# Ledger of designs, part 11: VHH binders against o26223

Target 1, 191 residues: o26223
Amino acid sequence: MKLLWTSQHIKVTVHIDGKVSKMDVLEAIKTRRSIRKYQDREVPEELIDKILDAAMCGPSAVDERPWHFIVVRNREMLEKIPEVHPYGAMVKDAPVAIIVCCDSSLEKIPGFWVQDCSIASQNILLAAHSLGLGAVWTGVYPLEDRVEGIRRLFSIPEHVIPFSVIPLGYPAENPGTRDLFDPDRIHLEKW
Below, E stands for the ipSAE of ESMFold2; O stands for the ipSAE of OpenDDE; V2 stands for 0.75 times the mean of E and O plus 0.25 times the DockQ between their complexes.

## First folded at step 1 (VHH)

Design b6 (framework vhh_lunsekimig_d3)
Fold by ESMFold2-Fast, scan of step 1:
Structure b6 (fold): chain B 191 residues (1-191), chain A 123 residues (1-123)
Amino acid sequence: as target 1 above (191 residues)
Amino acid sequence: EVQLVESGGGVVQPGGSLRLSCAASGFTFSSYALYWYRQAAGIERELIASITSGGSTNYVDSVKGRFTISRDNSENTMYLQMNSLRAEDTGLYYCATDIYGESDYFTQSGDYWGQGTLVTVSS
């Protein structure tokens, strides 16, 4: 955790090595599910800030961290997303959505921004889940029509690439936990 | 259009058996893991059984040894064989695929699980 305290004579940042959350990391990873039904209830700005902080903490190729985020709360704008995203109908019913973008001017290694933005997207899903929210990753990149549609809708510059649209809210469904461990996919020492 | 249609539910006495079926269409069935969920009155929907594309199976502790999940890729159908049924097994049973848990690139948003099939274990 980072705490910023500044004065006229000194700037100090308090850095805490430990993390505190409602659930441990393994529990969050194993119990996170895609949520597409949301309560008609606003998500506090404080929780969005925590989610975006977590999104920016992912590893990034050569530490390029090319991600930018658009937070959409405006009802009219949320209702327009399904017009440009064929599989984003649930976004119109969400109280908020986050659009994960790559600023190509920040890219140091060509092509790795896809991995960087995937990591940021997954961190959004995990952080939302840990805070009692539900979310789903709706795919934009690499589908050219969706990239252009989202770009036009949110006035995104040509050097910025919309990667994913993640609606989130308090869950109105509980699909339960999946048990996905498959030992046949693990090879010891050699293929 | 992804469709999953559950069938095979009914009323059964404790200790009885039922076989549920999930008929799938609109996706490459053999490429996805498949799941059975149960929603009991007053309880959130929970995962009870899973089967991977390769056939590996997993179960929640309360049904281990009593329920068997299986798949027939040639018929695009998944099954749940339920033996030694208990009153606590009562609920709506839904089937789902990994499409539900995945990012929504090529799936329709909305109701992807159908209406479910009702299992009532009563004495």
Scores: ipSAE 0.016, ipTM 0.420, lowest interface PAE 6.6, mean pLDDT 83

Design b7 (framework vhh_lunsekimig_d3)
Fold by ESMFold2-Fast, scan of step 1:
Structure b7 (fold): chain B 191 residues (1-191), chain A 123 residues (1-123)
Amino acid sequence: as target 1 above (191 residues)
Amino acid sequence: EVQLVESGGGVVQPGGSLRLSCAASGFTFSSYALYWYRQAAGIERELIASITSGGSTNYVDSVKGRFTISRDNSENTMYLQMNSLRAEDTGLYYCAAHSRYPTGLYKSQYDYWGQGTLVTVSS
């Protein structure tokens, strides 16, 4: 039985170290930063469950929801990810990583699974941030060498495509927030 | 420049055998899944056989037990051994390297195809 969400949709309030953390949606979006340095602290299973619940709540083309997730906590496996992912060096230092995958047998419209898995990946990043964790999206698809490397490492079936690897943990860095609003990219009524 | 070049096609009688070759250049061959497609007269191009970078194979039901796909990473070459050929196996055979989705409306950022080699099975 999960503590956060059951198949009967019974929700449980999540507590971070006995405290409830609240961040409004706009604040979460604006203050989320890629975090690549993590404290040597275990991430509770209850927080991972909450993050995965949020990941599955994204919109999906023709409601195909093709996403599957692998949760990796095994240190030996995390240490092998940089061997098959050149820009995944930080994964070996994370207490946990989530691999976002597409089950192609669930795809109803060709090509839209990329958008579906991107939405799931972003929801993981935002949910982690809202719960006091840090995370970073490391790209796997569409780079075939990375896709095949991750597939071999985690025994992923041929009909399933690894999309992203997202290490997460309690942040050991605190980058400042960025003001990225650029009114010159907004066009009224026409281009 | 990426190139896939098929060879080994020809005319054979029913029950005969052919071996097709696909020579690749311009990409890291050993890292890619590779495919054989067939385009027969009056029907859509179909996936016949595939081989992953790790050597796992898959076949369409109509060719299982008769066709064998293989790869030689040292030669950058993929093969299709075709045994017990039937009239229905007649068609233009294409070598391909692309994403995991079968041929159709899906397009990947890479989509490499050979020019095709003709196989004719006739009495």
Scores: ipSAE 0.000, ipTM 0.108, lowest interface PAE 18.8, mean pLDDT 82

Design b8 (framework vhh_lunsekimig_d3)
Fold by ESMFold2-Fast, scan of step 1:
Structure b8 (fold): chain B 191 residues (1-191), chain A 123 residues (1-123)
Amino acid sequence: as target 1 above (191 residues)
Amino acid sequence: EVQLVESGGGVVQPGGSLRLSCAASGFTFSSYALYWYRQAAGIERELIASITSGGSTNYVDSVKGRFTISRDNSENTMYLQMNSLRAEDTGLYYCAKESWTDYGLSDHPFDYWGQGTLVTVSS
């Protein structure tokens, strides 16, 4: 028993638990889009595990890997996120969200945790896309009001910094492709 | 608060030219990338041209060499010069602003679209 889901840019043959993808890495990178509308469908725990595994496989400065993740499925908690994040309205309609955090006690080189958590966030977006899901990165750090709002809402300790909130689910919209290649930004040998 | 207002559409014969304008307000215009999208009947909105805050431009292959996107930061206006128009260029043209929710990672603006301006290429 296989289900075939096809969107404008995504063709996925899916087992009952959604594990099989036909897109290659370059296709996934080029066709990933921010998705803000979700079907009323649960995302299996197995897919969340795959996404978090991918998040932790990113490169990290001095291999510090400072990221921690909060997985939010509770509807009441998801509905409260827009109260502390002005551009997070779509989060309340998602079946699940991942909050990417930095545990500052794990930081080995000052300031590079931002790049580390950015890499983890992007890997979440790409992994979700490759598995037939849609997601969007909603920014938290470095906006102090959002950092403190998310911290209080999810009881995040002082030494941990919430970096991004990523709602995800099965997509209920199909945005088109973008042609973003700009050869004027490529310099050979010298500027 | 954010407003994008398109103008300049009209009816033109194949091979003709039109210049579209997008007047923007409610944000720091010079700080954002801006886009022109096209919506044809039965087709989802497609990105046809983009311009970064620094002035770098990108185009879909079907309009390269025919369309030119530009911006005037002093007037908070973006333009699309359309030359050698074809029947396939018919559609509603929307300007769009990059979304803040992606912190520069937005690949599709959602909250801030203009009303669109209609371009009809007919013979």
Scores: ipSAE 0.000, ipTM 0.153, lowest interface PAE 12.6, mean pLDDT 83

Design b9 (framework vhh_lunsekimig_d3)
Fold by ESMFold2-Fast, scan of step 1:
Structure b9 (fold): chain B 191 residues (1-191), chain A 123 residues (1-123)
Amino acid sequence: as target 1 above (191 residues)
Amino acid sequence: EVQLVESGGGVVQPGGSLRLSCAASGFTFSSYALYWYRQAAGIERELIASITSGGSTNYVDSVKGRFTISRDNSENTMYLQMNSLRAEDTGLYYCAAPTDYFESGYIDSRQYWGQGTLVTVSS
């Protein structure tokens, strides 16, 4: 009639890879928050697999992809993480945590593994959020005591560097949204 | 600027009680997880108690059932209630607040640590 456009031309369907995400990328980025309180519910392995797939899809320096991941579900092991990570107290209450590691033998450009593992860590946070989970990045590298503590706790070899510990679960808190846009940080053409 | 100020330390006999306070300024107190660390002579600083922005608490085994961490967001103050004190509890007690950088666990500069308050448990 007088409308030239209808929302019925826009469809969300199941693709060959499975279910299509209902949260768009910008919404996921803008609404993701650190979650430190979790429900007493198991996270299905299928969701962990999707999160790790997303983690490995990040760019890396000269495609070195130095990341390895340890998935921790054992309650006794999760309870030991706060003993070696001072700001990881919430990990003991999470149903699962992912430890992001760098295998230094895979590094092609010295030092860029930090950016690579940062990208993988952020992808874990965004993927978790898009799947209805909550997560928080707890820092390990470059803090030598935490690196050594996590290495010893999980029998990580000398050539592998633990980078971050990311507990995740179904959220038991909703901290709301943040408005962080600051136009004073944007410079056109030159500083 | 960010400042954490501890108070309430002192000398107590074994079995006694003491309450530490950490008054915070220069940051959005209610948004941060907050921590109590203890440093004994010749020993590395250790995390003994934590409280999230939502009020969830965690303790090391040696203080569970004896220490209680709490927060008052209206007064920008965190507390550590210490009961049934033992000689092993002697040390400098530090208040700490992490930055929002990586949203948890980033080591704050020294300015985000308190000055420490001494607790001595002796007869």
Scores: ipSAE 0.000, ipTM 0.130, lowest interface PAE 13.6, mean pLDDT 82
Fold by OpenDDE, second read of step 2:
Structure b9 (fold): chain B 191 residues (1-191), chain A 123 residues (1-123)
Amino acid sequence: as target 1 above (191 residues)
Amino acid sequence: EVQLVESGGGVVQPGGSLRLSCAASGFTFSSYALYWYRQAAGIERELIASITSGGSTNYVDSVKGRFTISRDNSENTMYLQMNSLRAEDTGLYYCAAPTDYFESGYIDSRQYWGQGTLVTVSS
């Protein structure tokens, strides 16, 4: 059992043997960090399935659910992602990555797919964290060079838009905790 | 490149005071929250104080009333005034900048740390 984060009232414990303590939703949200270093350890398919299940549970505009997911485990492909994603260096070190995509043909109203895929991506991060994994959201959309790079690399059709690349694995770092609450960002009734 | 340089550490007696400084460069200082961490021997690094870009502060209970975090955006420097120091405050103190969730291209998305400054409280 390894304590990953200690904060005032929140303890995140990850078991080295793969057992994960139950984590409530607020704990998951508050203690989640981007993880960019991973153990040389495979992620079980069962965990990926749970993560993808969570990814598909978020709301979407008019329930359009435009998301698709590419699960990448191939080492060669993982190693190529940094070539088209300048800030995706950690992907080559991850045992698995999930590419979140939008099928534009599934859109019911224009433009909300970004929110839909963002929700899906965040759910992936939270689910991964709750399962004792580390992950990071590497943005693809709306940067055209990254979008086209990922598109070409994975032969993604034109009507499908790659949105994010999320490497994940068992964490090999502890970036610590943050307090991101800022009352200056809260406005009552009006700006 | 983002750089954080801590200073002001030293040896003090219990009840004494120190003021730590963190000089920051390589990013828009005023746009980001900043943090002080410390690490005692044999203990994991812990967050002890934070200050938002707007100047709102937060502290862990063990330092409340004794430590004050502040920032000078004009000097790109963050401070930690430490009063009524105790033996348990002994440790390496780190300045940290937050990660940029969406890489702007100007800063790395990684959390940045300084090398730390040592604070020793002993009689």
Scores: ipSAE 0.006, ipTM 0.282, lowest interface PAE 9.8, mean pLDDT 86

Design c1 (framework vhh_7aqx_2)
Fold by ESMFold2-Fast, scan of step 1:
Structure c1 (fold): chain B 191 residues (1-191), chain A 128 residues (1-128)
Amino acid sequence: as target 1 above (191 residues)
Amino acid sequence: QVQLQESGGGLVQAGGSLRLSCTTSGRTFSSYAFSWFRQAPGEEREFVGAISWSGGSTDYADSVKGRFTISRDNAKNTFYLQMNSLKTEDTAVYYCAADSSLYYDEGSWSTPDEYDYWGQGTQVTVSS
């Protein structure tokens, strides 16, 4: 099933305590955290549509844009994901998950689909955060046992490669911001 | 689908050493981060130490820093907890745990709820 797309321009807003706020791009990047605990509350389809629109706006090698997305809301299906992709118990309690996939038939440059799908995955995380949601990127590719398990579970064709599983919801935890800047990793002019 | 089995527990005198082993079977060993937890009678499970899927990073509870060392051997599908300078307070059932979610995640290593697979536990008793 495909989501109904809107042709509207995307505006980033965050709803906090009944107030609407705008999140600066740098603020979103610096304050995004992996969220694994979710409120028992549904995520509106309109927010998922905005997140997927943002996912498709990433740069792509020779503009190949090989990404496809599966949106999983069915509780029974969500509960089966940890069995084929083992990750934290809280993922099956998420109200929704997005599976990022690569359609290899759309690939123009060998191997760059991994970078393309990584960009799409990060855009999902940032867009979710900017909309007041929490999410976490759980790896599928390049682990062949996980790739095969997810493919089987969601009837994914052989020419399509599942790349990541991203559960999301309204956050039930607040891990705070990390200071990750390390000037020793910056080299001026030469190594 | 990963199975974890602890070994190496037992009775030891205070000041002594023990090495616990956790042998895994099933899916790709090198894809998992591994941790040790412990539980004393009547208490909650407490984090002891963790090692990343690459072996490039480790973390320890403050109560064991400098005394315990976690390591892994991917060729043997086994990871270890070397326990030195043991204290009576270290008496507990020790559990090994595995979590694939740490591959791209930034979560806390010390949260039991984050771990998908657990061993059955091995008793460590430190006598005075």
Scores: ipSAE 0.005, ipTM 0.245, lowest interface PAE 11.1, mean pLDDT 81

Design c10 (framework vhh_7aqx_2; at its last look DockQ between E and O 0.01; V2 from the best seeds 0.00; counts 0 for: pae E 11.8 > 2, placed apart)
Fold by ESMFold2, look of step 4:
Order: C-alpha cells, then structure tokens, then sequence
Structure c10 (fold): chain B 191 residues (1-191), chain A 126 residues (1-126)
C-alpha cells in the first residue's frame, strides 16, 4: 500500500519512488541549478536541520570548522536583506534563508575559512536540491559593502564574517540543465 | 548600487559592424558577470551573450554565434559586444545586465539579473 506525503496529511510517509528522495550524488551535482523563484509554501524545520547537518559534513582546514549559520524566517528581516544586498532581491520572496558565517575565533590557520565556508555553502545547495528544494548562493564576502550591511542587519559581531546568503524554498521554476564540461580546462601532468 | 550605461548604438546597413560598450559606475567591475540582452518592439528581452566575471567563459545565443563577440576590459570597467555581419533581424534595443551569482552560473533568464542599463538602439537597414 503506497502512502503519498502531502502537506494536507497529519501522519505522512513520503513516496520514495521519485528521483528527489533517491538522487545519486553525481545526478545531484549535474542537475542542481540556482533557483530564484519559490512557491508560497513553508519549508519544514526538519528539512532545514538536514540541510545544516549536510553543511557541517564538509571538510575544513585542520578540522577548524569555522562555520556558523543564521536561519532567517522572519518576513520583515527577509524583506530588509535586499536593502543591503541588492543581488539578493529574490530573498524577500523566499520562505527561509540561511546566512553562512565564519567565526574567526575558530580559525586555526589564517585565511582558509573562505574555502571552509564555500564547502559548507555548496553542501547546502546540494542537500536542498536532493530534498526537492531550490536554492541559490548569493555572495556576501568579499564585497565589503555587503559584509557590513548584513553584519549590521543581523547584529553579527565584528569577529564573525558573513560569507553568503542562501535563500531557499520549493521551486517555482525549472531552469534547464547545461553541459559545462570543457576538456580544454584539463591539463595532464603539467600546465 | 551599480549603474550600467550602454553606448555605441545607431543605424547601420545590413552586413555592417557595430561595437556596443557597457560601462559601470560604483562597485568593482571585475566582481560581476555580464550579459547582453536585446528587445524588439512588443517582445520579451532575449539573451544575446554572456561573459563570466573572469572573462574565461563566454556563451552566445544560437542566432548570433559566430557573428558577435563579447569581451571585457576590467581596467576600463567596460564590457563590449562586437557585432559583425549584422542582419535586419538584429534590430532591437540592446541592454547590458549584471549579476553577482558568485561561483554559480545560473540561467540566462532576465530574472537572474539585478542591474540593467537603460538600453541603446541598434537599427539595421537593408
């Protein structure tokens, strides 16, 4: 007996026959696209927890794990983000956004936190995609106006650096896939 | 805020060439990916071509491949569209647009671009 998960059911078992619930990692990487239009639909806290768990699975320089995450659901705050982050215009239409931050007090070697937070950010995108959500990475660091604006808006302390803002939600668009493989970028043995 | 301004439009005979420029004011030009779009009367804005923030990757609409070339000059904060072998079908208002989709090359849909120029008219006569 098959049970289909919907938002209208009190007790649900999700239907696992779809690619979203059983997506291969290479398929996820190849099919993930930036999604900037979202349904007017809440994202369950359980999915955000899974996404953040995935974010923290990434490697980091000397296992320093410098990342912190701010989960933003408050409508007023989401609507203010574009005022300090103009390339984040779609954030006001998202049900939730995740701000990826570096706590510089956790750095063990200087300067690798950018790679660390980039890995966490990409894991957020892939995990969201595998759960049937769409997301986009909007850049904050290293653009100083954006860093200062986001820090001010969310009362982020001086030793914490906002790195990215990632709005997410159930997709309301479906951009096509692209074949981006370029063998001219591959160098064997030397440049 | 970033302001974009197109220039170089005008009237040209079919088979001719024209170079459009897009200049920016405000934030550093080298941090943005740029695209050209065009719009004929009564139509939606149509993708023409794009260049990555580094200049290392370009993409073009099928209708202009081999005839149009995109380049950027970060020292001059300028993005160019060289249009060769122009056809009457190329007549449109041409817009430059910018995005800061850092480390992710989204689609070339107008909704991906937060900053737009005012447009420059290109008219190709037979």
Amino acid sequence: as target 1 above (191 residues)
Amino acid sequence: QVQLQESGGGLVQAGGSLRLSCTTSGRTFSSYAFSWFRQAPGEEREFVGAISWSGGSTDYADSVKGRFTISRDNAKNTFYLQMNSLKTEDTAVYYCAAQTEWYDSGTFLPSEYDYWGQGTQVTVSS
Scores: ipSAE 0.000, ipTM 0.237, lowest interface PAE 11.8, mean pLDDT 83
Fold by ESMFold2-Fast, scan of step 1:
Structure c10 (fold): chain B 191 residues (1-191), chain A 126 residues (1-126)
Amino acid sequence: as target 1 above (191 residues)
Amino acid sequence: QVQLQESGGGLVQAGGSLRLSCTTSGRTFSSYAFSWFRQAPGEEREFVGAISWSGGSTDYADSVKGRFTISRDNAKNTFYLQMNSLKTEDTAVYYCAAQTEWYDSGTFLPSEYDYWGQGTQVTVSS
């Protein structure tokens, strides 16, 4: 009914069918979908820089910020990821992937690096979506065989733990949106 | 890799029951969420039901809710689809599938499944 024309909404830029559009943060969260099919198009370095800037803006336990990132564009390296990650088959078809890592030497409080790297991973997914890209989180930690496989493949030192592999690119699929609000999962005052 | 094999399909009369089985081999059965899909001739593959790795949660398509029950037996590396009150529109090839590890909440799209069985035919006669 009412068209709102106001700075009340935080706006982000996305590409829709090659055209630029804007969405607010709630729309970005609700419409982000995992994307596993990508166009054969390069992702500009400037967009990767914006995504990584957003990834580093998340909260971390006692401000430890233990995250490091490996940006993989080399086709031969992307094609090797499925050999050590069974659910990473789509990575070989992506133009780029980001590996989220924890540098344990930066850890200030034991165990919270998992939450820190989860936050960074989700920020990558949201930032990618806001910029018109598609991405998907593929799990590495806590699966020992994948942690060691990714470590060997990318020469990751023993004090650094690979956490997730996130392929991204321009989407070649369009899953619908969904509404998942379930009031039965909200408890007032007590369980 | 995970290998899936369906069994239990066949011809059944409307109002009857069938139980489909899906046996898994390879990796740990308990670490995977499992689903059933079906495909009628000339139609796309559609979701039927899902069970979590723990067996603690199940999801069903509206068209089968209250008639079909999904369950798993981790000791036998097998999960099941109990189909009751069968209708002629339930006629399809039924596929079992194992989901990817990270997927969007509330979605059961075929593209989110990495491992599939070969399918088993269910035919419901009037």
Scores: ipSAE 0.073, ipTM 0.507, lowest interface PAE 5.1, mean pLDDT 86
Fold by OpenDDE, second read of step 2:
Structure c10 (fold): chain B 191 residues (1-191), chain A 126 residues (1-126)
Amino acid sequence: as target 1 above (191 residues)
Amino acid sequence: QVQLQESGGGLVQAGGSLRLSCTTSGRTFSSYAFSWFRQAPGEEREFVGAISWSGGSTDYADSVKGRFTISRDNAKNTFYLQMNSLKTEDTAVYYCAAQTEWYDSGTFLPSEYDYWGQGTQVTVSS
């Protein structure tokens, strides 16, 4: 079965059980979609390693690299995440999830860790997509209930802040493509 | 980490048949696509055929198309190369390989594979 993501300019063919088209960085960015349905198929550790490598390649404020990653494969734990994350229902259906966290003790400048972890999270999404996987960014920070819920569930220390939960797997849906370009949002030289 | 082991190689007469097996270690057999390669003395390693994760898709080199078939049994962590109508030119060491990424390039480069077997000798006599 082929999942086709067709945009006006870029066509990406993903074989659910087969070949994955190589895509350049622009193609990956433009064709990436949130995927919330997954196949009953395990994600190899090699792919997770590649994704995490990509996650750590993003820039950070003064190169502080405050991020930590929890890789979750345990079914029981995956099933508990929706209990503390109301928009994380799909996590229970994923073969694996990555929790992106910030170690506040690594911060060199206060506040930029949000940007750093955002970059890491986005790189996870893009890398996953380029590897033929589907993923979705479920926000944890800055919602206190979600932060504390994830913290308790995974015994995360107080100085470490859970930022996002990203379930991923081989996609079992095709949300289609989006055209999000809006020239009205572009201002030249001044507002 | 996955270990691959080939078996079933040997001496066969031209026109004969042989079935190779590749057994994998670990619990993630279904997470890999698999291929067969072969290397004759003094030659480069060449692609023979590939099979997708579910076995729903296969691809073969032109030199073996119609004679060779690849299958897999996920329950046994094993995939196979059935070789029919063998020719002397099919003489080589045959390697099985595993990959997590199967690109739609049609090239099947050795660098795209994550794990390799040690190889099994196939000799076709005239």
Scores: ipSAE 0.299, ipTM 0.702, lowest interface PAE 1.6, mean pLDDT 90
ESMFold2 (binder alone), look of step 4: mean pLDDT 78; pTM 0.799
OpenDDE, look of step 4: ipSAE 0.028; ipTM 0.491

Design c11 (framework vhh_7aqx_2)
Fold by ESMFold2-Fast, scan of step 1:
Structure c11 (fold): chain B 191 residues (1-191), chain A 125 residues (1-125)
Amino acid sequence: as target 1 above (191 residues)
Amino acid sequence: QVQLQESGGGLVQAGGSLRLSCTTSGRTFSSYAFSWFRQAPGEEREFVGAISWSGGSTDYADSVKGRFTISRDNAKNTFYLQMNSLKTEDTAVYYCAVDESYGLFYSDASRYDYWGQGTQVTVSS
């Protein structure tokens, strides 16, 4: 039935198979890596819900919160993304992808939606990492061919701008961590 | 201008097979995706199947998955719809369609710029 997945009294159980370590905020930020290889495993809806809740908690210019999200699980649709995004080949192998979009009708300050959607995208990456998943930010905006390709593929209205495509899944690679601290980029009191 | 012409329609018994062809006039469509739609009398045009510019991606309506196969031959400027295990519900005018875009296909008929004239497929019981 079409109504079998509609419930007003859903008990949600988070299915984590013991691969989640205790991770504080600094550890999550420092150890998150772009993950492009995924296990052939479904990501539970409860984890996607947690990730999207985190995405919407980011700061936004004048609290405009212009972000909208498309959750893509359809294999055929995921396989089409590389045709409009040459560097999105990994998306076809992911069990799910999130498309971060800006609804321009919600924009209160011109141009700040890019920062708002960047914040939402980063929160998705951090939340996924904290939940034992891997993800990668593949750029859409400001590349016009990618923007229009993604818009057409997912029937996105003209007033909505696709910003990023973030495939995610259980990681099938471990690239290790990076030491990126550079004190030469820190200036005290003045340049 | 781009012109499309269907062929291969006709009368067939339920359980039978037909192969539809769509030929293009004027220029090669090696960079474009192609789609098939169908329309029963009194109904709107509905998506049947599609193939990307490279042939690497195909999509089908749930009602035809496993029975219909779409393919393309860029050297002949032609693409095909192989229809197997035909049902009376498959009776319709079949249209080929192309959009001058990124080689993508869509299930929304309003996205398409160019259409063939249609070819009748009638499946008898």
Scores: ipSAE 0.000, ipTM 0.090, lowest interface PAE 20.4, mean pLDDT 81

Design c12 (framework vhh_7aqx_2)
Fold by ESMFold2-Fast, scan of step 1:
Parts: structure tokens; sequence; C-alpha cells
Structure c12 (fold): chain B 191 residues (1-191), chain A 126 residues (1-126)
């Protein structure tokens, strides 16, 4: 008797302008790109809710789930982000941004909140892509000037650490395909 | 896997113009952002200008704004640096570079570029 491993393929249903499309999880991962140009078009609250649901479904070290999210739609506030984030110029042109934060009071194991917030950030990018949106992760932590600037701008309390700023919207650019598979980075059994 | 080759360097008098070309081979041209860097003798390699995947975004070092223009021709797998009103201070080896722009820091530094040309010398005489 030989038992063969069977795999399951996860199918995602995406709503784009009321139309339903299906995208394989691997397709979503491989076709996601950083998008920095957005249409002058609002993102429905329903799509933001779906994205944040996905963000909170990531694995978390000892299930601490320290993430909190700030949803920014206010034009004046979005226009101020580049003043405290030198490489966040595209944020002012986005219809919405999500700020991923860590509530340090929820931390159960020191230091793993960085990984938890990274997982949440990546889930936001993938969920946005699967819903027909474009997004880009702009780094905040561990750069102290950016952390403090974002904290002051959004009245974030001392025990909460802003981790990333993710502008998103309907894409106004379509970057080409990528081939990133590099077999030289794969080591069998040992380094 | 991506190879870059510069051309168009040479000798030019101050106030003159020169156009550098960078031809790419290997991976899909349209999936990459392209930049020009330069290095003068005894100095570190510095950023000159960049163009995004779509060609819709360009960025320039303050020292070259208004004088240099970066552009791309997707049909020829080539991107360009048009250099006008050249100064003796523009004398350097010019390098073209490529990166996929799918990074999360937002920073445009030489560290973000895995693919580089071999360089082309630009000398501006007084």
Amino acid sequence: as target 1 above (191 residues)
Amino acid sequence: QVQLQESGGGLVQAGGSLRLSCTTSGRTFSSYAFSWFRQAPGEEREFVGAISWSGGSTDYADSVKGRFTISRDNAKNTFYLQMNSLKTEDTAVYYCAAHPEDYYSGEFTSLGYDYWGQGTQVTVSS
C-alpha cells in the first residue's frame, strides 16, 4: 500500500465592478505587485472591511494578535503623511490608507509583534489585490523618526507602535510580469 | 538574468548635450523600474534619475533637475538619459540599473538594484 499526499487548491472569489472572478491563491500571490498610482475613485467601505478581516486572520506568535488598524480617508490627513514619511509621496494621491499598528500591551512574547504586523501587512496587500485594488507597503518601523511622526499625526498613544502605512485604491498602472524563482537559493538537507 | 548595456558616453564640451542609452536583455523589460547612477573619481556612486515601470513617474537628483530627462522605449527594450547644459561637474562614469520596484521600504537607493550595467564614461571639458 502506498499512500500519496493529496493537495487542496483554495479558490478565491473576487468582486470587480460588480463582476465576479475567481483567482487561485497561488495566482494571487504571484501576480500581486506594489501599486503607487491610483484612480481618482473611492474604495467602498465593504472592501475595506473584507481587507481588514483578512488582515486579522494571519498567524500570530502565541496567538497574541497585537495588531490595530487606522483607516484614513481624510484628504488633509493623507496629504500630511509625506511630511513625516519621505518615501510616502504616493499616499497623498490615494483615496484611502491603512496604518498597521501594534498595541504593545497585547504582547505575550517579546519582539514577535514585528512578525505579527508584517503578516497583517502582507495579508492587506494580498486581500486588496484579490479584490481588484492596488496597494503598497510603506515602511514605518523601525525608523524612529517615522514612528514618532506618524504617532503625533494620528494621536497614537505611547503603548501603540505604528508599523506600516499602506495606501490603496483602484490601480492606475499595470506593472508587467515578474519571475522571481531562483533555485540557487534552495538548499537540500544542509546549507 | 537581466543584463544591461550602456552606450552613448564620450567627450563633450561644457554647455553641450549627450544622450546615454541602456539596452536590456533577459527578463521582461516592462516589469522593471530603471535608474541612472554616476560615480566621479574618489566619490561614492550617486543617484541621477529614475523612471517607473509604466513610465508615468520620474525622479531626479537636485543637481540635474531641469537639465537631464529620463525616458523609456518599451518597443526597443531601451531607456535613455538625455543630458543637456552639461557642466564639468557632470564628468563621471554613468551606470544604468534595474529593479522590479516591488519592495516595501519606498526608498530609492543603490542597494535596491540587483542588475547593473558596466558603466560608460562621460567627460565634460571646459
Scores: ipSAE 0.013, ipTM 0.364, lowest interface PAE 7.9, mean pLDDT 83

